# VHH binders against E3 ubiquitin-protein ligase UPL5 (UPL5), part 34

Target 1, 342 residues: E3 ubiquitin-protein ligase UPL5 (UPL5), of Arabidopsis thaliana (Mouse-ear cress) (q9su29r532to873)
Amino acid sequence: SPEALHGGLFMEFKNEEATGPGVLREWFYLVCQEIFNPKNTLFLRSADDFRRFSPNPASKVDPLHPDFFEFTGRVIALALMHKVQVGVLFDRVFFLQLAGLKISLEDIKDTDRIMYNSCKQILEMDPEFFDSNAGLGLTFVLETEELGKRDTIELCPDGKLKAVNSKNRKQYVDLLIERRFATPILEQVKQFSRGFTDMLSHSVPPRSFFKRLYLEDLDGMLRGGENPISIDDWKAHTEYNGFKETDRQIDWFWKILKKMTEEEQRSILFFWTSNKFVPVEGFRGLSSKLYIYRLYEANDRLPLSHTCFYRLCIPRYPTITLMEQRLRLIAQDHVSSSFGKW
Key: E = the ipSAE of ESMFold2; O = the ipSAE of OpenDDE; V2 = 0.75 times the mean of E and O plus 0.25 times the DockQ between their complexes.

## First folded at step 15 (VHH; framework vhh_7b18_3)

Design n4 (from k7 with F110W; at its last look DockQ between E and O 0.52; V2 from the best seeds 0.00; counts 0 for: pae E 3.2 > 2)
Fold by ESMFold2, look of step 15:
Structure n4 (fold): chain B 342 residues (1-342), chain A 123 residues (1-123)
Amino acid sequence: as target 1 above (342 residues)
Amino acid sequence: QVQLVETGGGLVQPGGSLRLSCAASGFTFSSYAMGWARQVPGKGLEWVSDIYSGGTTYYQDSVKGRFTISRDNAKSTVYLQMNSLKPEDTAVYYCAREIVYDSSGLRYTWDYWGQGTQVTVSS
């Protein structure tokens, strides 16, 4: 529940300076999965880019929503400071508002394609035809629907009395976009920015930080590298203890990983490191190399990991079949996660 | 209120020795594994050594034979004896507590860390 999440996250956050890197990375990943979980209704996915998130205007009905958005801003700032990829992409409109930039018609194309097309038609319609039809009956109003209720919002003083025509349709579209996409989330953006500032100190305001970026820069910082994971890059950044690089078990290990699905590969990476995602630079962007250590216990034991130091511990498995069985078992959600993400 | 406090750092010549101490409080020390890690300038955090509640020890290859981890459960203290020090050993050294942190029993992490002590090896 939100209250349990809130309490647990506050306790872990207050202990952050004493917490190791593996626990910190897992905390960021789990927290972001919960914050951006559609069940919590804090964020919505963009209709025309399902990977991206924007604040949910309806989140205002929860009296705790300011605290949740402020907390989210703190989490994102900390993730950026610690260079942790949390797998989140922001909608372009949300990004622009964090940067304090005006939203253009082209900026909403992937946020709301229907509105984009309608506004484009209004701007490109023949001026004489548009004016002859009384601007299609348009006035400076926005019709809204929230929770099944229809309402009318004036875009300017006396907007119901102001007809749209070929001379003012650009102003109409600009005001429409602002009232439809920017105004409804102003409070959420404000609270997020407040939390973000708290973690980055008062010397760098959030608008200045985001203005220096293109959206794709932020995508790289928060989502990380390309799909799929490069197994060759992974192998190149892995060292061994108790195994030689030329041992057949090492050849088997990488062969098995190459056969796995992307989801299985990410689960192994998470088990090993508490990272679900690879930086944009690839594995060289991680804080350390990865390690495979030999276990001297029974030769059929499941792998172990020490996630703070990117250490995977495996026995000298006698067959590739047994190694594959054990690796696929730890790639399953119940074994690799254990925190109940289900 | 788990706390770990490192002491014993300082400046030492190549080939010299230092002994680091980590005083622990706020938990049943004898029940937990403890470890040392170091932050080398220009590199990430690097594991150095672990000691388990039963006394078993593990070392990074670059420090084997030179460093010795030990613990005194009566004093809730873990030590790192560092001999034959090299300039490469220059770092901030941290002690930490290690736990098995998921229900699988397969994943380990260091959940509490000290603030660190500086070791500088230079001529």
Scores: ipSAE 0.268, ipTM 0.690, lowest interface PAE 3.2, mean pLDDT 81
Fold by OpenDDE, look of step 15:
Parts: C-alpha cells; sequence; structure tokens
Structure n4 (fold): chain B 342 residues (1-342), chain A 123 residues (1-123)
C-alpha cells in the first residue's frame, strides 16, 4: 500500500542524516528530467501523446542499459512513495507490460494506428472472402526494419510456412502485437520492474502494484491532475507572514500569477516548492501549506525561496510593474528546464 | 563528513526556558546559513528559525519574541534560545545546514540535518 511505502521510506530517511524534503523533490525532478530526456534515448515519446514515454528498444546498444532501467525503476518507485509528481506519463503499452497484462489490439490503437487498422481489417473481413483470397497472402511472420536492415521474424515455429486464415487470424494478430510491442522492450520492462521492486516492501510485487491501477490512476500519481493549476486553490492554501492578505502586494502577486501562462505558473511553483506539478486533489494534497514571507531587504531585489518549507520570500515591492518584472524573471529561469510539454 | 549534533533539549514547565545548541563539523561553518525546525509526532516538519552567514535572522510567527537564534562561528555552533515555552512548542527540534540550490542564488534548502533533540513542555 502507498502507506506502507511511505512508512518504509520514512524509516530509511530517518537513518539518512543528509536528506531534506526540498532536496528530495528537487532530486526527483532533475533525475527524471535527465532520464526521460529524448537526447539520452533511453525512452521514447509516444507519437500520440508526447507526454507519455516508453522504453526505447534501441537502448540496448548501450552497455549500461540494464543499469539505467533498473535505476529508473527505483527512482519512479521512490517518487511514488514520497508522493512526488515528477510529471512523467507512461505509454499504455509500457504500463500494461509493467502490470503483466496482455496487450490487446485496442491497446495499440493510439500507439500505432496503421497497424491497428490493418489488424482490424484482417479480423473483420468476411471469413469466406478472407479464405478465398488465401488469407491475403499472410503468413505467421513479422517484417521488421531495424537499423536499416529488413528482417523477417517468425511469430511461431515454422511461421513462414503457416498461412493465415479465418480460423487462426486472431492468433496471428495476437502474436503480431506481442512481437511488435511487447517483445522489443521485454528486457527493459524486466529491469525497470526489478528496480521498482527493490524499493517496495518485499510484500508487494511490482506487477501487483500496477495491476491494481488504471493507467489514469498512475497518471494522477506521477503527474497529478490533467486540469490547469487553480489559482484560487493555490491562494486558498497559501499563508502570509509579514504581509496581510489585504496588502496590495499580495493582491498584485495573485493578479500577476493569473496572467501568467500555465508554464510560467508551474515555474513559479517549482521555484517556490521544488514541485512542478500539483497532486490530483490539488494544493491540499501537498505536504504543507505554502507561505509567502515578507523579505525585509531592498524592495527591488528578486524573490527567494526556501523549498523545504514552501516559503516564498518577497520584498514589499512599490509597484505592480516591478513585482511582475521580478516574478517573470524567476519564471523564465525555470521554463527552459521542463521536459514534459502539455 | 558533515555532522550536526543537537543538545539542550529536555522537559520544562510552561513559561520555562531552554537553550538548544547545535555543534557543527565537517564544513566551513561560517560560510553557511543554519536553521532550526521542529516536528511533532504524526505531523510534518515545521520551520522555526534560520540565521544567515551575515547574521540576518528569521523566525516563524509563532515563536517571534520568544525564540532567539544565534551563532558562534568560532565554535561552529548555532543556538536556539527558547523562552516562555508553551505546550505547543513540544517537538523534536532539528538543526540543519541551509544551502543554495542553484546558480541563481535565490533558492534555498536544508541538506544536512541533525538527529534532533526532544523538547517537552508540560506541567
Amino acid sequence: as target 1 above (342 residues)
Amino acid sequence: QVQLVETGGGLVQPGGSLRLSCAASGFTFSSYAMGWARQVPGKGLEWVSDIYSGGTTYYQDSVKGRFTISRDNAKSTVYLQMNSLKPEDTAVYYCAREIVYDSSGLRYTWDYWGQGTQVTVSS
């Protein structure tokens, strides 16, 4: 259970003298940003949703490949245990494989529409027509092009000699899907799972964990809600020290925030808390309230943050223009670090 | 290696006083901000106070006027003088080193923590 995981992590952290919550959140985000960076070629973005990732079958060329995926499994497990939304979404096929579930034709609809349509046609054709046309000349093979080389892979023993017909076409499609989407990343999934399991209490197999979830559940756990950040919710969960809620600076702050793009808002949130994303339940799901503190320094300096305690320190800016300028500067510095685009 | 060791905790009556000490080693103490936080069992960490290398201090509202943070760089020690203690101040108090996250110099966090010292305020 997530609670059990939390307890375990807490115990481990108690033994570790050097890790505060702010550091941890920052670490998760930065590590995930690096792991899931397309430039590192460990993971690929899904064609239908760039926010979703799947293991890169080609990553096997790297001798450190096993270690990377195991490590990734550990990181993701830890993030979940600590209820940190890292902003990464998994591809449906990848998720299903982690859960140990069979990939169906419907599961690949968005992943590979061409193959989906082709398989669907094969299955939906009139049996007599299909058979009268020699099963469209299909045999139990998959033709692949990898690294510029065309290869024919048998889907079963002597698949080259086994014709597809109306009776075995379902089996053909099943095997085709498995070979195309499951088999190529089987090792990565295993390695990921191993790492993931290492972080979980021995009482919960990783497959069991994923089997108990819908993909949307996992999405919520890893990225939070799909909706834009609610400024009202944000405000409702913010307390003030050295400012009154009625102060003009506070009013300006929220007005400025409302005018910002979602990306800018997230950058401010990250600056403030080391969280890029908000839990599904909103700001109430965070470990604590957010705090705005008055900074008793020069009134033109940039804001500063103490992320361990969700403290944002803001000078008493004399004008809304100055505040906006300063906040936007903060937002800009952190916008370039986002790896997941909505 | 960085080490922080808190001392001075104990049992006191309401209205009483305690002085916590945090002895630091393994780093250039004078170059770092230091802080105190507290945790009540079953609750989250709560920021109490911090002191910067230049001597600037900040306090949580609930402890303002009652608590005083100070540092002795020669002894590599940060202190928390706690006066007019209340039952609500009962917690494990942690000392920590405060660092800057990034090149901007604007984001701060606590990277090393002590083991904590128990403060109990009870009649």
Scores: ipSAE 0.702, ipTM 0.892, lowest interface PAE 0.5, mean pLDDT 89
ESMFold2 (binder alone), look of step 15: mean pLDDT 82; pTM 0.815

Design n5 (at its last look DockQ between E and O 0.48; V2 from the best seeds 0.00; counts 0 for: pae E 6.4 > 2)
Fold by OpenDDE, look of step 15:
Structure n5 (fold): chain B 342 residues (1-342), chain A 127 residues (1-127)
Amino acid sequence: as target 1 above (342 residues)
Amino acid sequence: QVQLVETGGGLVQPGGSLRLSCAASGFTFSSYAMGWARQVPGKGLEWVSDIYSGGTTYYQDSVKGRFTISRDNAKSTVYLQMNSLKPEDTAVYYCAREIVYVTDSSGYSLRYTFDYWGQGTQVTVSS
């Protein structure tokens, strides 16, 4: 129940009564991976930034479409409430729609560069030239091609009969942008907003929430900082049990981590904590410190983790080579994540 | 259904002792690791101890030497003997089932989490 979700400590999942912070974080990751999977075609990646997503207008063909977007709204709201960075970013147009704000020409720059340039040219062209050329033959219509079918949409009543000129070209562009970018996802936005609101207190409309944010703010909330993970910050927020900070294994650990790719580092972090990303504040923004424990088992086994409490257990590896091999192994996706075991 | 019920909490003076019990039902108790966590009001959950099916135990540094986790598989119960209690130990103590949700190709457990929790029992250490 929504009320249970507000309790902040435990989340009960339908069909699985499993609870706890580790479970919750893992759940967010898996669900978001699935929701925003391009194969599911619910969302589209932005042309300029593949990390950013917008609702797919074509998703309406799925009879469960409304439920999916409502569910997505709930998931994102919950992630924000629990301060879990899921790593998904929203397209600017989508964000603006959620905020109930008008979409300007500049707002579509990253969404559709071609249309942006075309509209900009229309607006910036010399008025006399524009008018002398019959407004480039433009009328208040939008030409669309969906699933191989071409259609003409009037942007206003009798738009087919209304010529674009230097005096009304701004209006034309405004209507064009609205019809091209806002109207097609209107239903998805509504559904998302409904789901989002369900998780918020009844006193805060979703539009109000988004209106109080810049896109960058939301980015920070959903993905954390844009900077790579700071190893130094990571170290500063890690405690050791069964190891001394000066132990060679600890030194090796951080050296290896530092040499890893960002993706490998994130995989290690995920293996460790069920977090792929860290807050904008860095590791201090996490609810707990991280812990490295000595594992008193075979010295060649893989590390293990307790994700509820950010515990990583590492054998006393005899060589840096072995440690590196083992750490790189757990950094692999098939090892670091549950992949649907939930 | 999985149920965990904690008992044994209460008020104790500094230096005193308490023994917490967690009665488990709804699953094969002997096949699972069990653990204890605690939460201070206004703070996050803190790991205290866990015990694996084979009897291996781990403790948070702050409770080492003072707390002892044990289990009785015949009774499907996990215990936390708390000695030399300090005011800092004041918290709600939760019993939880610990599961493995990632295993490597060799059969070694890689990732653990607490999936089921009891309602908790209040432990207050005060003079």
Scores: ipSAE 0.735, ipTM 0.911, lowest interface PAE 0.5, mean pLDDT 90
Fold by ESMFold2, look of step 15:
Structure n5 (fold): chain B 342 residues (1-342), chain A 127 residues (1-127)
Amino acid sequence: as target 1 above (342 residues)
Amino acid sequence: QVQLVETGGGLVQPGGSLRLSCAASGFTFSSYAMGWARQVPGKGLEWVSDIYSGGTTYYQDSVKGRFTISRDNAKSTVYLQMNSLKPEDTAVYYCAREIVYVTDSSGYSLRYTFDYWGQGTQVTVSS
C-alpha cells in the first residue's frame, strides 16, 4: 500500500462486506485521485487529450510499480462492479492494450498527433516520389530516450540497414507504432490486467472484458457524464424533515445552489452523498432520494451530512446571506480524517 | 480488524417484540457512535437509529416510540429493542459503526458515515 495514499484513507479493502455505500464511494474517488495524480508518476496525461491517462513507461524504475498497477487494476474492477464513477478516462492506446487489440495508425491520432501526421504522410506519399528520394532516408529503427539515455531500437533484424520504401512502408509504420506505444507499457498493462481479473468472479475468459466495449462505453462507466447538474431535477428528488418545501429557508437553499458554479455544486453533492457526479439518467439514477433535515441547534452552525443516507442537515438559518456563507464554506472544504470520539 | 456481529433476528408475529444485539470488537467502542440500518428486499438501505457515545439517541419517524436503541459500553454491545412489530419492519438489520470526517482540525464535525457494518440479521414479521 503506497504511503502517499494515507491521507483521507481509513478503510481496508480486505473487508468490503462491512463497508457502507457512502464510505465506498468516497474511498474510490480519493484513491483514484491519488493514483492518477501526476506527482506519483504512475500515469501520464495524454498530450493531445489532456483528460485521458496512460501508464507512464518510466514508472518501471520504481521496484514497487507492479504492485501499484495491480492495485489500480483491483480498484478499477471494483469501481466498475459497484457502478462507482471515479472521474478518470483512459487513453485509447491503453484501452486497446487492455483489450488485447492491435493499435492502428488511426488509434494514435489523439495520443500523439505529430507521429500520426508523419506516419500518415509516409503512407499517403506518391510511391514514385517516395522511392526516388530513398524513402526520405528512413530505415527500420526507432530512436528512444530513457532516463537521459538515447537508444536506437531495430524494428526488425538488421533494421538499421533496411531502407523504407513504398513496398514496405506499411510494415514500417505498423512496427513503429507497436514499439513506440504498446511495448513500453507492456508490463504495466500486464499487472493492471492481473489485478483487474483477480477481482472478477470468473477466472479468465478467452476474451477480455474490455474487448466487448467501445471506449465511449468505458468512459461512461468510469467518468460519468459531464452534463451540467439540473437544479430542478435535484430539487424534485429531495425530501424534507423539519422543513416544508414552502419555507423561506428551502427557497433560499435552491436559489443559492442555482447561482453556484458547477464545481461548487458538485462539491455540495459530494458533501451530501459522496457522489461527485449525477448519473446519465439524472437524480433518479441515484440509489436513494435526497433529504434535507432541520438541525435544532444554534442557527449559525455549519451543515452536517450523513452520506450513506443522502442526508444534509442544516439549521433554520436567519438570513440568506448566512446560509450562503455556510454553503460556500462546505463547498470549499477539504476532508481531514479521524476516528471519532463522542 | 473491526468486527460487528448481529444476533437476535428471527420470525415474529405482528405486534410482537424482538431484541437485536451487536457485539463489537477491534476498536475503543465507548468512543464511537453506533447505529442500525435495514435493507428491505427489493428496496434500498434505510436508516433506523443512532446512539452516540454520550447516550443521545435518534430514530427514524416510522420506528419512533416502538424501537429503542441502547448500548452497554462495558460489554461493547449495541441493542435494538423492537416492539409492536409490523410486516413493514421485515428486513435484514445491520449494525454499523459511525465515523466522522473532520474537514478542519478546528471546525465542527461535518460528515457522518457508517464505515463498518455487520453481516446483518434477518427479521421477519409475518401474519
Scores: ipSAE 0.043, ipTM 0.585, lowest interface PAE 6.4, mean pLDDT 77
ESMFold2 (binder alone), look of step 15: mean pLDDT 82; pTM 0.804

Design n6 (from k7 with S104W; at its last look DockQ between E and O 0.67; V2 from the best seeds 0.00; counts 0 for: pae E 3.1 > 2)
Fold by ESMFold2, look of step 15:
Structure n6 (fold): chain B 342 residues (1-342), chain A 123 residues (1-123)
Amino acid sequence: as target 1 above (342 residues)
Amino acid sequence: QVQLVETGGGLVQPGGSLRLSCAASGFTFSSYAMGWARQVPGKGLEWVSDIYSGGTTYYQDSVKGRFTISRDNAKSTVYLQMNSLKPEDTAVYYCAREIVYDSWGLRYTFDYWGQGTQVTVSS
């Protein structure tokens, strides 16, 4: 069950002070995959940008939801402090609420395109035509469906009796946006912000942090770059122990990586470092250089890694074909992952 | 309760020697690999050396030939003998326990760390 999974994951994270940097990065990635999994009902994907997440208003069916949102705030703050890319993007509306900023019509364009288009049409319709059509029959209400119940919410006092017209349609749209997108997640935003503040300097409020960013800045900090990995940049930031840069095995290694798919390359990077994504500034943004170490064991064994120090250990493979087979095998997710042990 | 306690740090002149000790408790010491890492002021964490349960050792290039890691399983202690010390060796040195954390036995990390001991190499 989600409650049991959340509880176990929460307990493991509380013990993190006794774990190393590589384990910490892996835990952040795994924790975020579970928190933002739609099956856990804490977050929803945005209707018009499925990459992005916003709190689920219906998450209050779980009695522990405030604790989980506070926990999520802590996780995100710690990921930012340790410069760990967790592969998460926030919806613009959620970001603006964290920043303490007003939500405009243009801000919901990618959150809910249907609502955006409808509101834009209401605002741009010829005033005389709009008024002659009784404001399309609109009144100051919002119809909602939550937890199987259909409700009508008045946007202002006596909203059911207040017709929308060309003189008040801006007020109507403003109130509609606030009640549809901001109000339903107010508690979740509050709890997230509290957890976030606990981890980041304690004196720096979340509004100050998020207000100084564009959404695209936060995207880079949390997801990292979406561009293909540069093998040349990777090679330039790699050092060797037990191999010389001129060894044929080193030449083979980089040729093999260059031929791999993007997903295979990311899996090798994760195996090596517990980082799934390269920072926006490239490999120079990682906390350390990467290392390839020679194993003095059997020349055909699978690679090993020590992720705290970005160390990949390989034997002196006798052929490029064998090296390629072994590297492609560790690129498979089920071979390299720690799922089920955290 | 896993504990790692480093001792033996201090101030030393260039070219001098120090021996760091790390007393371990709360686990079966002989079954685990152990390592040393250092935090250089203003820089990130840097790996120094590992010693595996069977006695095999590995060293970072900058310390190879000058540092020697060893272990005494009967005393649950790992040592780092540091010779020919240079100013660049100035750091907080940490002892750490190594674990395997994937089901195929391929991925390693340090899961428990000591509190660190300061080593300062200066005239």
Scores: ipSAE 0.454, ipTM 0.737, lowest interface PAE 1.4, mean pLDDT 82
Fold by OpenDDE, look of step 16:
Structure n6 (fold): chain B 342 residues (1-342), chain A 123 residues (1-123)
Amino acid sequence: as target 1 above (342 residues)
Amino acid sequence: QVQLVETGGGLVQPGGSLRLSCAASGFTFSSYAMGWARQVPGKGLEWVSDIYSGGTTYYQDSVKGRFTISRDNAKSTVYLQMNSLKPEDTAVYYCAREIVYDSWGLRYTFDYWGQGTQVTVSS
C-alpha cells in the first residue's frame, strides 16, 4: 500500500531539526509554489498536463541554475520526509529520469503525439516496404528548430551517414526519444538528484528511491488525493473543545464550508493546519485530528489557529452570516498565508 | 541558543497534584507567549495551555479549573500547576515558546520545544 511504502521510505531520510511543524509545512508549500512558478522559468508546465512540471532546458542560461535545482531537490526531499503535500506534480519524463529509467515510446504518447505517431509508424511499417523505400530517407539525426534556427543533431557518431532501416529502426527511435526528451534536462536532473540525496540516509541512493515508486505514488506523496476535499471526511476527523457537535455554530461551520469553493476550502484548511492538500487516504492520513476550540473573546472576532496542533479557535458567533463573513475573510490568500517570519 | 528545560514531572495518584516548571534561556522571555502541550504514546500532540506576554491565559477544556499556567519573567520560567490529576492526564508534557507568524496576528505556532517531562497518574 502507498501508506506502507511511505512509512518505509521516511525511515531512510536524514534527521532534521524542526523549528515547529506548522511553520515548516507552510514553508514547504510556499517555497515550492515559488520554485515551480512558471514565471521563474526554472520549470515548465508539461504540454500534456499543465499541472505537471519538468525542468526548463533553457534554465541553463542562468549560471545559478545548478544551485536552484539542487535546492529544489533538497526541498522536495524534506517535504516528503515530513509528509507534507506541496501540491506539485512531476512530468513523467522527469520522473523517469530521476528514477534512472529509460524513456519509452509509450511514455511520450501524450507529451508529443506527432512524434509518437511518427515513431510508431516507423516501427510498425512492413520491413520490406520500409527498406525498399530507403528507410524513408531517414538518418540517425534529430532536426531541431529553435527561434527560427534549424539545427541537426547526430544521434550517434556519424549519424548523418547512418541510414535507418528495418533492422536498426528501433535503435533509431530509442535514440531519438532520448535525445529529444531526456538529454535536454540531464543536468537539471543530476543537480536535483544531488540535492535530494543529501537529505537521504547514506544507504539509499536517490535513484533507488524513485525506482521504488510509480508516478502515481509520487503524485500522491507530493499532492495528495486527486479527489475534491470531502467535507464529511473532514468533519469525521474533527473534534470539538468548548463546543458540542450539536451546537449551532458547529452546524453553521460545516454548512459554510460545504458552500465554499474547493479553493476556499483549501484556504481554510491551510489557515487551520498549514496544509493545503489532504493525503491520499484522506484526513486520517494527517498527523493528528483536527480541533475546533471555542474562543472566549468578542463574538465578532476573527478565528485564530494554532497550526502545530491543528487547532482552530472560533468565537461563538451569534449568526451564521457573521460566521460566514469571518470564515471567508480568513480564506483570503493574504490572510491565510503567513508573510514569513522565517 | 533557545533552550527550554522542563522539570517537576513524576508519578502521582489520582486526585494528586504536580507543578511543572520550564526554565527558558536564549531569548527575551518576557516578550513571548509560552505554552504547554502533552503527548500520549501513539497519539498526537495535544494543546494544554498557553500564557501570553501580557498575562492572558488559555486552557483546554479538559484541564480548565484544574490546571493553572503562570509565568515569572524575572526567572524566565513558565509553570503549570496541575491539580486534581486524572489517569487521562498521563502524558509527556512539553514546554514551548509560542509565536505569531502571520501579519494579521491570527496564526500561532510553537517554534521551540523542551525535552519533555513524564507525568504519570496511576493508583
Scores: ipSAE 0.762, ipTM 0.917, lowest interface PAE 0.4, mean pLDDT 90
ESMFold2 (binder alone), look of step 15: mean pLDDT 84; pTM 0.845
OpenDDE, look of step 15: ipSAE 0.735; ipTM 0.899
ESMFold2, look of step 16: ipSAE 0.251; ipTM 0.655
ESMFold2 (binder alone), look of step 16: mean pLDDT 85; pTM 0.848

Design n7 (from k7 with G105N; at its last look DockQ between E and O 0.02; V2 from the best seeds 0.00; counts 0 for: pae E 9.0 > 2, placed apart)
Fold by ESMFold2, look of step 15:
Structure n7 (fold): chain B 342 residues (1-342), chain A 123 residues (1-123)
Amino acid sequence: as target 1 above (342 residues)
Amino acid sequence: QVQLVETGGGLVQPGGSLRLSCAASGFTFSSYAMGWARQVPGKGLEWVSDIYSGGTTYYQDSVKGRFTISRDNAKSTVYLQMNSLKPEDTAVYYCAREIVYDSSNLRYTFDYWGQGTQVTVSS
């Protein structure tokens, strides 16, 4: 239940000596990494957009799959309520089903390009040619094959006896898309929606929530968007303690950051804030401004951070070369992965 | 300013022992956690062990029970006693100073490293 889950979250925080929003964000991130891990068979990457996830129809073989999807719905609702970006993108078909919207041919273009092209051909073929060729021999059926099992699914009553022609091919394509892409995940969508509803205010049902959004809006809420990080926006939302804005070290810092790759920039952002992605509205969407604090110890030590307060602590480095070397060490995976046991 | 100098590496047969030493200078040694990491050729860095200023020790699972880290604050020296050595322990061993780089989440890294000492375990 919602109350028990909230109590569990508080118990988890009491069992850790670290507190604050950084710990909460890391908890959601780790939980979602586990849920959306392909080895757990709950979600699959979309065939023609590997960044996006959809429910795995085969998850139905696990008797506990309804509970897992309900739990996932609760986690996503909580992440949205707490404005935590969990780094997940949903497939367009899954999103539309959550919104209670019909799936069109154009909606599957990046989900299954082969099916998209086939259906587009059927709809755009010359009507007289199509009809004179008996609708290419098509009837209102969908043939499926999963793990060696073959089934023929009628798309309407007596579908295997109903020929496709130029007058009904739109209906054929609509039914084909629904049965191929929507129907197989219907139960998973239902359970996700149940868990999602349990966490939200009782005046906002899941269909109403998602229907008010475009997919790009949800992408921003859950992942923060894919656009390059704006260094100028970052700088505009950063304040200083122990440095003047005009100090050469501050000029060096932003020049170094600007020439880093996007992956390196995201690593620095994560080191600084525990966020890998900038909100859709830019740095103004973060919960506070960012800070660069002067570290008064040795002028050559590695940077420190206090991610709960968006604070990056650096010494007054004597050269731009040393500053760059230290920042690139922080940005590299091997430094963080070597000590990740702790 | 900070310097770490490892000694005590060498060639040893399987089942043998070595004792690594790391002389530290340029900082208040007794105030810092110290550790050992190793680099196997063709693979990434691997944390081996650390020892905190209060004397508490931690070990990677693969060396637990075989390796012992210790420190002598009066001599500003950290040691790694390696017993029951195996061929997979062959690596360049680095002494390093440990810092907390994110106190909000208790994450640690090494900010200063020695030059390393080669340990080779072969029949």
Scores: ipSAE 0.012, ipTM 0.417, lowest interface PAE 9.0, mean pLDDT 77
Fold by OpenDDE, look of step 15:
Structure n7 (fold): chain B 342 residues (1-342), chain A 123 residues (1-123)
Amino acid sequence: as target 1 above (342 residues)
Amino acid sequence: QVQLVETGGGLVQPGGSLRLSCAASGFTFSSYAMGWARQVPGKGLEWVSDIYSGGTTYYQDSVKGRFTISRDNAKSTVYLQMNSLKPEDTAVYYCAREIVYDSSNLRYTFDYWGQGTQVTVSS
């Protein structure tokens, strides 16, 4: 249960003299934002979906790259263990590699459409035609350009001398896919896996963990639901202290949220809870209900939050206009949270 | 290093009183807000009360009127006076340091925690 997990997490914090759950959630999010920042060139965004990431093969130029990937593995593992949605999605190929699964032609369909189509044509072409045309002149080699250097890589021993034909073309495609998509990030995957495993109990190998999941499952675990945040669900899981549900301020609050963009809503949620994303099951998947408390201070001040306990403290604003202005300020100013100002 | 040590827990009958103390060290106590949380076995952490450096106090609704948080900066100690205790108050009570972790001083969290003290209310 979420409560049990929270209890366990708390015990760990106590033993480690570590930060509380609010700080932890925010830490996960911010660290992941940094790790997966394209500017850091550790990971690349997928061409088909910019929300999805894969290791950058070129990251090897950084002498610290092994440590970074190991660290990333640890962070992701911990995030999963603590059921924190960090908002990162993995590329299918990357996922498959983590699971120790072979990459099929279909798996690269969206990753590299050109190569997919080319390989598909090779496989689907009439065998007689293919062979009569000398296998289109193909040999078991891959032409690559890495770090500005063009090279010819043999896919097998003496691949340059091995012609592709109708009988071995499947093998050719398999080797091509492996060399193009798996081999370049093999080390990164290993390093990531090592870090990941370090955080898991020795009873569950990382490959086993990923093998038990579909990519969509992992997506849900890392980012939560794909649907927009349900305001109704949010409201249903919020309790009030110092306010009545029927108070005009509460009504205003939810009306304002409904008018906000998804990004603004997420910013408010983050401000409130240190969660940027909601679990797949919705707000019920969080460790506790959310709370709105009345702030008995100046009625024009900004809201406060206590993220460890999902407390939002709101003054009794005299007008909806003022409330909206204040909430929007929160949403705008806290889109980029800073960590470490202690 | 930051240390928080709770004392004062124990077994009391319903309607009884306890005073919890939390001795703090390793930081400038007067510069930080302090708080109390509790955990019932098998349940999650629950916020109980906090007190700011200026003396402003807040309470969970379930403990309002019964619990009083206070602090002695000279002794680097935060207290929780618990009166009219109920069985529902049975929990491990934790003292924690409260910090602000945004530049605008709008977001708060508990970062350091004590080991906790058991409070049992039973007839």
Scores: ipSAE 0.624, ipTM 0.874, lowest interface PAE 0.6, mean pLDDT 89
ESMFold2 (binder alone), look of step 15: mean pLDDT 85; pTM 0.849

